# Miniprotein binders against Biotin--protein ligase 1, chloroplastic (HCS1), part 18

Target 1, 330 residues: Biotin--protein ligase 1, chloroplastic (HCS1), of Arabidopsis thaliana (Mouse-ear cress) (q9sl92)
Amino acid sequence: AMESDASCSLVLCGKSSVETEVAKGLKNKNSLKLPDNTKVSLILESEAKNLVKDDDNSFNLSLFMNSIITHRFGRFLIWSPRLSSTHDVVSHNFSELPVGSVCVTDIQFKGRGRTKNVWESPKGCLMYSFTLEMEDGRVVPLIQYVVSLAVTEAVKDVCDKKGLPYIDVKIKWPNDLYVNGLKVGGILCTSTYRSKKFNVSVGVGLNVDNGQPTTCLNAVLKGMAPESNLLKREEILGAFFHKFEKFFDLFMDQGFKSLEELYYRTWLHSEQRVIVEDKVEDQVVQNVVTIQGLTSSGYLLAVGDDNQMYELHPDGNSFDFFKGLVRRKI
Key: E = the ipSAE of ESMFold2; O = the ipSAE of OpenDDE; V2 = 0.75 times the mean of E and O plus 0.25 times the DockQ between their complexes.

## First folded at step 12 (miniprotein)

Design K3 (from J5 with E48T E54T K61R K65T; at its last look DockQ between E and O 0.73; V2 from the best seeds 0.00; counts 0 for: pae E 2.8 > 1.5, pTM E .674 < .8)
Fold by ESMFold2, look of step 12:
Structure K3 (fold): chain B 330 residues (1-330), chain A 86 residues (1-86)
Amino acid sequence: as target 1 above (330 residues)
Amino acid sequence: STIRIRFKIEAMKMEIEIEITVSDPEELAEIFRWLLELAEWFGADEVTIEVRVTENGRTYRFTITVSDEEEALRILEEIIRLIREL
């Protein structure tokens, strides 16, 4: 029934003729699917004149593709004005899509039943997901740190190119981005292992031009330079893939150590003191540790007041992330 | 004679799922050891292992959630014995 089934239009856009031929193949085979038996309509960019309104709130496919200078990442774009999850698009269709494909939406929604029960995300957020492959499972979780670094450097690069004030986007371990103590973004990574490779899907949300629920980059910018040009989602995403591809190549060749100096400069946790709670004989004991960096497995490395080194792990039960950390002596 | 293993780790707000198809049951022990070593590397508190065996068009499913490596290996040995009896 049309009243019971969800439907979704996905616009496919390639940087070059190679990616455009892939898009044509996908459309002809109707090979992409979404959860909950959502009906998917695949549309080529060349066919999308009537779908894309010349509206400031819509993602500009041409602006983004013109900004792409990468050789692998961001060269195949999937866009929809509304999606339940950009992450589902790339993760459920990993094998059908070129590795490095990116899915972008203007609005994410969540709903059961019919249209009146649908909640939509704030407009103006940059919401995207993309894919990559890795062979070494032990370093897969470190990808989220490479991604967060690329986001912070992309914002800096766009500000520099536009002559704008520096927006100090900071990384809060493991996968959150902050400005002035308020969250402006987050990163989600999932991975599956098949055919001797880890298929990694990375989702990113970044508050570029939304008024709610916290702050956004353009709100901070207006506070510092009211007459300045504002940041566009397309510019940030293009700069992101430029930075990410360079960082990813360094990471794969030389490990995370090649990025550590830059990462710790953008980190919130330099020498941060954290209170960790442990249970000792039915008593809650508070211990203070000082954050030193990351362990080789990607957890927080800290030193206690006893001068011993600890690895900090989430316990999974706390609403406050730092209150939910447990320490393990190294 | 077709064995599929699904192994799931959650660590650092990241989910890693591993699916392996095995044609030779003798490889199961080595694959299980590798999966448990990977989970230990990530400091996982619990691991979920699903083994699916297809024999003569019938599918059998074994699902394990364990927090201790020694117990996990004993249970996996029992699963290997059951697969050999099919």
Scores: ipSAE 0.397, ipTM 0.755, lowest interface PAE 2.8, mean pLDDT 81
Fold by OpenDDE base, look of step 12:
Structure K3 (fold): chain B 330 residues (1-330), chain A 86 residues (1-86)
Amino acid sequence: as target 1 above (330 residues)
Amino acid sequence: STIRIRFKIEAMKMEIEIEITVSDPEELAEIFRWLLELAEWFGADEVTIEVRVTENGRTYRFTITVSDEEEALRILEEIIRLIREL
């Protein structure tokens, strides 16, 4: 029985000598910290080989690291078997980690939700957070859409490579992932402006192999593929970073416009009729609009029955995200 | 004196925190304009900016809620005046 030492173990993995030297440096300085001052134990991948039993449904570091062919993203990996939040690891240590560093965990017990909601994720979920930098604050929220696309395309790429049936992962705006009308994932981004840059921490949760609470990707494949050929978290994560790096470069060079067509093919909201609330003279008036796309700021673009274009703003108080939309004329 | 500006905005369920430290109060106007432009871009009707001034080991906190640039600049001039009187 490995004693549940109250210390969080973080295994540091580098794709190349550069990232490996960063890992050694971080370990030697004991530089990585958690927000709650939880005692952290830093372990190098080379030292961890004796700690990870092959038979555990643990994230396969070697499988992932061997799949990474990116230049900037996913080349420095932090793995933990159990972690409060991958987002806390990357966001709190942003200055110590290479840009594009990723933290992965098998079990997340205090995952950051959008609000005070704690997201607990069981085994079989792919839970990771990674870092990036942006300069233009106006487009920072659009990174959620780039990430969403990269996840959906990564799932496709892995299915294609494995000869699996197509899994149609769809985007529910702004940052949820759905399969067959059921939520299978979500994205959480936070940003902190420092040193003239937006330091973005991107958290992703994707249910790959756990049928609870809704469904998972492998449940869609059930009966269509042998169990040995089902989707692995490591494969999805590797494919994600390959797609994400490509999409991020397109986004930084050409803006989100380069990805809009793919986004609209992948989202759930094409020609969706939505009820929006207007406040007119202290009365709430309900209007119906049709979603057309995204605005330049990244809100929902919709057309009224009056043919006026509107930007739809989420009311933060609505449990049903689409029932609490307020329209603004643009 | 050390002046720290903190601004938070939520856009499309993404929290953006801007924290800027300046030594010159004259830089505050440009920063405020930039923050207001960013807030307007995201369709914020009101902007809340926290300014912290640390002088001689004392920290003064100003919380400004403004709807327009003119109001923000007027309040900022008062803050700058107060900072200079410290």
Scores: ipSAE 0.723, ipTM 0.900, lowest interface PAE 0.5, mean pLDDT 87
ESMFold2 (binder alone), look of step 12: mean pLDDT 72; pTM 0.655

Design K4 (from J5 with A72M; at its last look DockQ between E and O 0.72; V2 from the best seeds 0.00; counts 0 for: pTM E .714 < .8)
Fold by OpenDDE base, look of step 12:
Structure K4 (fold): chain B 330 residues (1-330), chain A 86 residues (1-86)
Amino acid sequence: as target 1 above (330 residues)
Amino acid sequence: STIRIRFKIEAMKMEIEIEITVSDPEELAEIFRWLLELAEWFGADEVEIEVRVEENGRTYKFTIKVSDEEEMLRILEEIIRLIREL
């Protein structure tokens, strides 16, 4: 069956008149492109009233946009009911979009994973990508940690505001999110240096209401809260941008050090013993080290039984990220 | 002559792509030093840089592996020589 040339519909939403005029400009020029030359249909939020069926499962544009009080992030929204990749939308259109623009989809069918693996996200997942700019390339990878923190703190903030039980979302370094030992989300960042800046595209996937492939946040709340009070994707995304803007400002002003304590309280790796491989004269020697934190570059900092400090580098060949760590003396 | 430099690094599962267009070959040394410093900061022992030179409608592509500044300078002198011979 020829999968019909279903034009990808992108609904453009602006928080204020400024972003709304950007949306009109993009529509009028038909400026937004996808990498696969998929036909894109640009629709303004004001015109989209007939496309947003009252399907309780669609991302509520008004709920999200009304929650946004940020200055830079999340003020320009692109929504699609079905999209190949939110990351492709923001990364390929970086120059056309306001910095801090976000793309959200209900269904992502060709999501970029860290590997050549396609991430398929069914309904109930919060799948979004947004843009930011950085100047110092040395700290660009640390943005993943800032994003991870902002997601974990956003979930807490929504739970607190709704009177829900605490959901302990933990960070698995470098960019996974876990609840009760199960993966519930992940972060993918890419950056392109252009015009003396690092253009960063941040992709986040979070299982809010879909238990596949492992679990979701609302499954943790099941039986503890009424269904009407469960976590909504719009609430989490709104809270995310509020936390992220704050953490990004702290990170840009004071460095990641201002967030380290919160990061170490939120991650899984405090005092974790890991086996690392050293290459000594073409022999692989296994050593045990204890994770202490992060290095200034953002790698795992660990201490050996010799009390020497080591930076742990991922071996690109290991399927198990923690089994394929190589230690470098600092 | 238009010189395009492309460098890719993966740091903590983040892909960073650096693409720089240079009109002056003298700027190459500074750019390569910066790329080396960035690679060293992320614990790379070797940097792979793609250099594309567009001249007279021809594109020349070089892949350069650089481990140190001395090797970098030798390669830069060779690139500059090649550009002058085009």
Scores: ipSAE 0.677, ipTM 0.875, lowest interface PAE 0.5, mean pLDDT 87
Fold by ESMFold2, look of step 12:
Structure K4 (fold): chain B 330 residues (1-330), chain A 86 residues (1-86)
Amino acid sequence: as target 1 above (330 residues)
Amino acid sequence: STIRIRFKIEAMKMEIEIEITVSDPEELAEIFRWLLELAEWFGADEVEIEVRVEENGRTYKFTIKVSDEEEMLRILEEIIRLIREL
């Protein structure tokens, strides 16, 4: 069905006067667009008191912004209580927004008339998307690994600072986050090349305080320490940008190798033995290989019992970790 | 003339889209070579290339699905030749 009457409100918030002047300029020129012709109302934080609700579940703009000490990322915030996609907001408006801008929503939903599936997120889920630029296309997909690390380290840092029990958040290659065998988050990256730069948009969903779909970080904390203070989305997001900016600077200066040791301590796959299937003509052959790490292109590096090294890729147009890998001899 | 190239690959479940606008057809060979090198780097089995050419109010569109490097080169050379003859 066609949806011609949709509208939404976006609240703009800057860390300093520089970002606040950008927000004023965007509002005055009505510069932001959405892909489904949804009409957009831009509202400055100073005038948005009717949309900034004072309840336990609304994202606290001031709490987040007061925590920001970064020089690049997280300094310009776009918020809405409900959106169809935080990723669409930053990706379709990449050129209009400061690089490093972040869009956050309390609830993400699928609107009427949309033909593409969108991840829905309930209230309590930390749902955000932000932007960055890179020049070297060969390493662009490695950003997913840098983001994953920043999320896991942010959770660790917030728990440590609040005196909370350790939550062992693990990375499932390439873009999933797990706790106790259950998925608690995921990362989505897309990029377009324009003006000699790769414009990268990064979306993250993390189950911080939502009761569904499976578990959340606060549910794990309640099981470990029932009387403890709980995690807030604003604290995690602030810590994320602090960690990400440091990791991104290291990555851009020294490559992913500078983060590699920490990454392998956090992912699920160290010394993992997996079964890969090959098709030789019409025959299916199963082989067992052992995961060693990542190749320079960012795929899985594995060793077979023959001591040969292999690069493992997702199989076809679907991925099932047990039967979804395809090997190439290196 | 205005020539727009859209090139899409997937690597590690990340979608990478390259959109290039070219005003000088002499740059096409270098651009296509760079795109093929990127696809090879990521081990792409198949790539989709869309080329749109606008010349004096007329629009020509080529959509190419390529699975072999040697065939890619032959097809891309033919496209460059056709664009230069417009």
Scores: ipSAE 0.593, ipTM 0.833, lowest interface PAE 1.5, mean pLDDT 83
ESMFold2 (binder alone), look of step 12: mean pLDDT 72; pTM 0.661

Design K5 (from J5 with V51I; at its last look DockQ between E and O 0.63; V2 from the best seeds 0.00; counts 0 for: pTM E .784 < .8)
Fold by OpenDDE base, look of step 12:
Structure K5 (fold): chain B 330 residues (1-330), chain A 86 residues (1-86)
Amino acid sequence: as target 1 above (330 residues)
Amino acid sequence: STIRIRFKIEAMKMEIEIEITVSDPEELAEIFRWLLELAEWFGADEVEIEIRVEENGRTYKFTIKVSDEEEALRILEEIIRLIREL
């Protein structure tokens, strides 16, 4: 069977005339590329009316774009009904896209995970990646925490506005999202230093409406709200950029300390006892520590039974992220 | 001569890639110190830095693996010497 050379369609949407002219420029130059040289077809939102089937499951471009009131983030949207990776689109085209550009897809079939594991997202997941710039490399990893907070607060904001019951989205350090002990989302960040700046590509996956493989946000609301009032991907993404822009500004102006209290209220790790391994003279010694917070570098801060403070480093070899923590004395 | 320095670090499951192109080997030392400081900040026990030099249509690749700053700087000085002899 000839795998039809199904050109990847990218619909370009601009919030204002500025972003719309960028979209036209990109289309005219055919400048957007994928890393695997997949044939890309660039389509303007104004031309896409026939491509958006009235399939209730497609990302509603107008609903999202009308919600956006941000100054920097989410004003330039790339949508595809099916994409290998939203992260590949934004990272590979970073120089061609406005800072804060977002790529969204309904189906991601080769999503980048932290490992070489391909993350396939079914329909009903909110899969997006966006760009930002940072100058201080020391705080670049902390952006994952800012993003995590913005997702959790965006879900709250949408629930509140819709009169829905509260969904307690929690953060599993460093970059997973949980509801009722089940993973519902995750964040992947990569950065490339260029032109004296850290070009950060932020990928987010959030299961909004698909009960598989674990649970989704709307499954928590099941039986508590009418189906017509359930969470929409567009609403969450709009609320995300509003929260994220605010939190990013606070983070850039005041550092992560301005968000730290909210982070500790939102994460799973308050006073958590964990076993850490020390290497002492080629012997592995297990110690128990209590998680207190984050260090300035963004690692877990913990206290030993000796009252010594420790920074917990992930051992790259451990499948269990918390079992593979190594303590370093601060 | 085109000198490219490449550094990768993973911090809290975020991959950070730094790639800098320099024309002067003396700029390489400053960048290298900055990379070592960043690695130390993230508590890296070992740092791997790749230096690529393109000269006269040839590519020379140097990979520095170091756990000590003084050793790193000594190796860098030797690389800079080799680059100047190309």
Scores: ipSAE 0.715, ipTM 0.899, lowest interface PAE 0.5, mean pLDDT 87
Fold by ESMFold2, look of step 12:
Structure K5 (fold): chain B 330 residues (1-330), chain A 86 residues (1-86)
Amino acid sequence: as target 1 above (330 residues)
Amino acid sequence: STIRIRFKIEAMKMEIEIEITVSDPEELAEIFRWLLELAEWFGADEVEIEIRVEENGRTYKFTIKVSDEEEALRILEEIIRLIREL
């Protein structure tokens, strides 16, 4: 059996001297690993001349780092022009990286490097993953909602600061972002509990400047104001970490309740009516329910026409959260 | 000897994995209670817990499928008894 010859280069960039010394240490120890024995080359930002192209397609490390005003998140950056997964970089190296480190790539690809037929993501997507820690497993999945809010608020903030038209980015529960009925982004979270902490890895894909597969923020902006400045991935990511760090602190201190009003203003589901199917005596019965919000566990809270409350899960099941019996209309 | 517990759950499309290592089988009861409470919080109907025991260079595996705490504790008591006899 032949080993895989997959390889990649990771450029390390720190906000300040503290993070720069971490980057040097990681390079000296060659500490980062990827799945499937992918060979990893660690490169300091100062050494990255061969990877940086002056064609403006590459993520601008300096623009991003100059925008960072956070104390924890986004202060250590890992960048590569091409990666199979930004999520794998931060999740498989969680203990080696400062908590809050972010990995960004310009292109994600799928397929083995030994074949010519590999899939690549569209250019212009903001593709990143970062890390955090939590202690209470009951609230770990709610982090997806905090991240979603940080993305939507970051887009609003950048548009406002640049004098651009409002782009109405909405949240589709639990982890998708939409504009004008089309998906513009998604969030992927995973967690591993070790040493009395939940190590959480967060991946985000946001269609900023790509022409496919659906739409992107800049396409929407051009439709609203053809002569306007366009959004840059670096600006959105910087604004994201600014918003996320504040929201995360509120979430950890006061729970999701502190963000709940903003979340319900931003999601697609307020007063949404949904048809749920249930099986009663070998028959499929359809019921109409109205979305009220989130349960304490983070699932959908709905009310039926029978005035009973239901908890809805992503697989379409339901149960009577308050009575344990689903009533049917006669 | 080394006792490793592994547990996975998906909540709201987020995968959560829990891995805990202990050296004393009597610590398992508190761990099971915590895992079962977490599963109930997220509405799981049944929980699968893997226990691996490394003893004298051999690996022993136990898999538990449980739907309530009393069932889990009865099965756990038997597993603890078996681990002590290794």
Scores: ipSAE 0.705, ipTM 0.878, lowest interface PAE 0.9, mean pLDDT 83
ESMFold2 (binder alone), look of step 12: mean pLDDT 74; pTM 0.689

Design K6 (from J5 with E50Y T63R; at its last look DockQ between E and O 0.79; V2 from the best seeds 0.00; counts 0 for: pTM O .775 < .8, other shape alone 2.841 > 2.5, unsure alone 62.508 < 70)
Fold by ESMFold2, look of step 12:
Structure K6 (fold): chain B 330 residues (1-330), chain A 86 residues (1-86)
Amino acid sequence: as target 1 above (330 residues)
Amino acid sequence: STIRIRFKIEAMKMEIEIEITVSDPEELAEIFRWLLELAEWFGADEVEIYVRVEENGRTYKFRIKVSDEEEALRILEEIIRLIREL
């Protein structure tokens, strides 16, 4: 490996000349940093022939950029073959990067420490993080639902365009993606409010073509249509940004209500019965509730056996996620 | 003078951190009310707000832990009074 590749090399790629000039400015200033004092080398895509391999399992920068039809999201790309966290790249450099920039890696691995919901993925997993801005803190966490929906719709769209059977990717509230009862992906969002705006960083991991851990989209496809062409990470990511940009604009203009019906059609929880534990004067009583949807805050809305409506909040320390929910009468 | 406010909350497994820098203590009441309303919106029973003031080459740090708005506003008034005496 080259000496510049020994620590961390970030390849910068722009869709148009505007983004390419931003990349040149960043490289000339060497202005991107990582939280663990990792030595960072910035490389323009035009300079990166030996680093940007064209083997059949590396992320194809040109294929992705050719797929981009968005006006805002996905137009500035940062890639590395290996990173500890795509999320750290975009979140720690938020002010230096165009809003909507995306960081992609082929392999994401644990650092010496890890945060909750950090993706650990082998090659073939679509691992990316991107940025956006919001103004209303009350709806910031709902972005996770918009992202989840954009992922599921992107998979459907790519399958449809390629004449493949649909893979029924479902949403497990609040931030997991499932197929056939197995987890295939997850979303991690963080936000920092500065200068009267919420700077939101969104991380996504989706098992597209990895042999492990549990399952991946292409394994499901092979079981359904063994002779089919398989899904590519670049196609899914391009379709994701197309769907996300449209959904995000609807969400910002009209609220989550505009996406709600499609979301409930896609999630796992319609009419789901859940056992929750209530604390009443030092007593712990189990109650059955039926999930109805989301509250305006983004928590679960449920109806109890008393016909009253409840908001369900996570406990955070329970082994059984749904049994660890705490209900609050609305 | 430089006044920095830090506030962190988790909602639906999403971490939200708020960092605000102001130079005028008169803005603190509005900021605190906004943070407390946000915490109530997400059902937080107790909140922690950090305030750091840098004035005359000195640093003053306040950690505020409250569970209701009236208590928080009373503590805020005391902090503003102390900052104005700087």
Scores: ipSAE 0.712, ipTM 0.879, lowest interface PAE 0.9, mean pLDDT 84
Fold by OpenDDE base, look of step 12:
Structure K6 (fold): chain B 330 residues (1-330), chain A 86 residues (1-86)
Amino acid sequence: as target 1 above (330 residues)
Amino acid sequence: STIRIRFKIEAMKMEIEIEITVSDPEELAEIFRWLLELAEWFGADEVEIYVRVEENGRTYKFRIKVSDEEEALRILEEIIRLIREL
């Protein structure tokens, strides 16, 4: 059966009149494009009320948009029930979208993984990508740590507000999220330098309500909270942008140092012993180092048994990111 | 002359792509130094810089693999010279 050329529907939502006029302008120009030339249908939120059936599994635009009190982030929303990639939507349309625009989907079927692996997200995952701008290229990779923190603190904030038990979402460096030793999320950042700025596209995937393939946040809450009070994707995304805007401002004003203590409390790697490989005269020598933190560039900082400090670099060849680390003396 | 520089780096599993278009070959040297400084900052052992020159309806493409700054600058000076001779 030829799966019909199902035009990708993008619902455009604006928090205020300013973003709503941007949405109208984009629709009228039909300016949003996908990289694969997939036919896009642009719909305004005001027109979409008849298209969004009360399917309890769809992202609630009104719930999210009503929660947003940010100044820059999450005020312009693109939602689709099904997308190839939220990251492709924001990255390919960066110049047409307000800075801080977010794309959300219920189902992502060609999500960009870091590897050539297509990541399919089932229903119940929070899949979103958003845009930001940075000027200093040296700190651009640190944005993924700020995002990681904002996700972990957003989950905490929602739990606290709902009177839910604490969910210990931890960061696996550089950009994975774990609960009870299982991966529940990940971050993908890409940047393109244009017009003297780094245009950053941030993709986040978080398993909120789908226990496959590993676990989800709501699976941790099962048996501790009524189903009616479980975490919603809209609540987490709203809380995320509130935390992220605050952390981004601190990061831009004071650098990542202002967030390091919180990062080290949230990550998995405090005092972790790691085997690193050194190349000495064409021989690979294994050494053990202890992770102490991050370097100024954002690599793992570790101390050797010699008390020398080292920056740990990925060798690019290891499937296990922590097994493929090479130490450089600082 | 339209000169396009493309630089890609991966830092901590973040892909950074720098694409710059310049009209003046003299700006190339400053841009290259900046790209090399970024590469060094991220501890890149080898940097690939792509230069595309469009002049008089011809397209010239250069791929520069750089392991050291001095070699990079020599190659850059040679590219700038070639562009000036077009």
Scores: ipSAE 0.656, ipTM 0.864, lowest interface PAE 0.5, mean pLDDT 86
ESMFold2 (binder alone), look of step 12: mean pLDDT 63; pTM 0.526

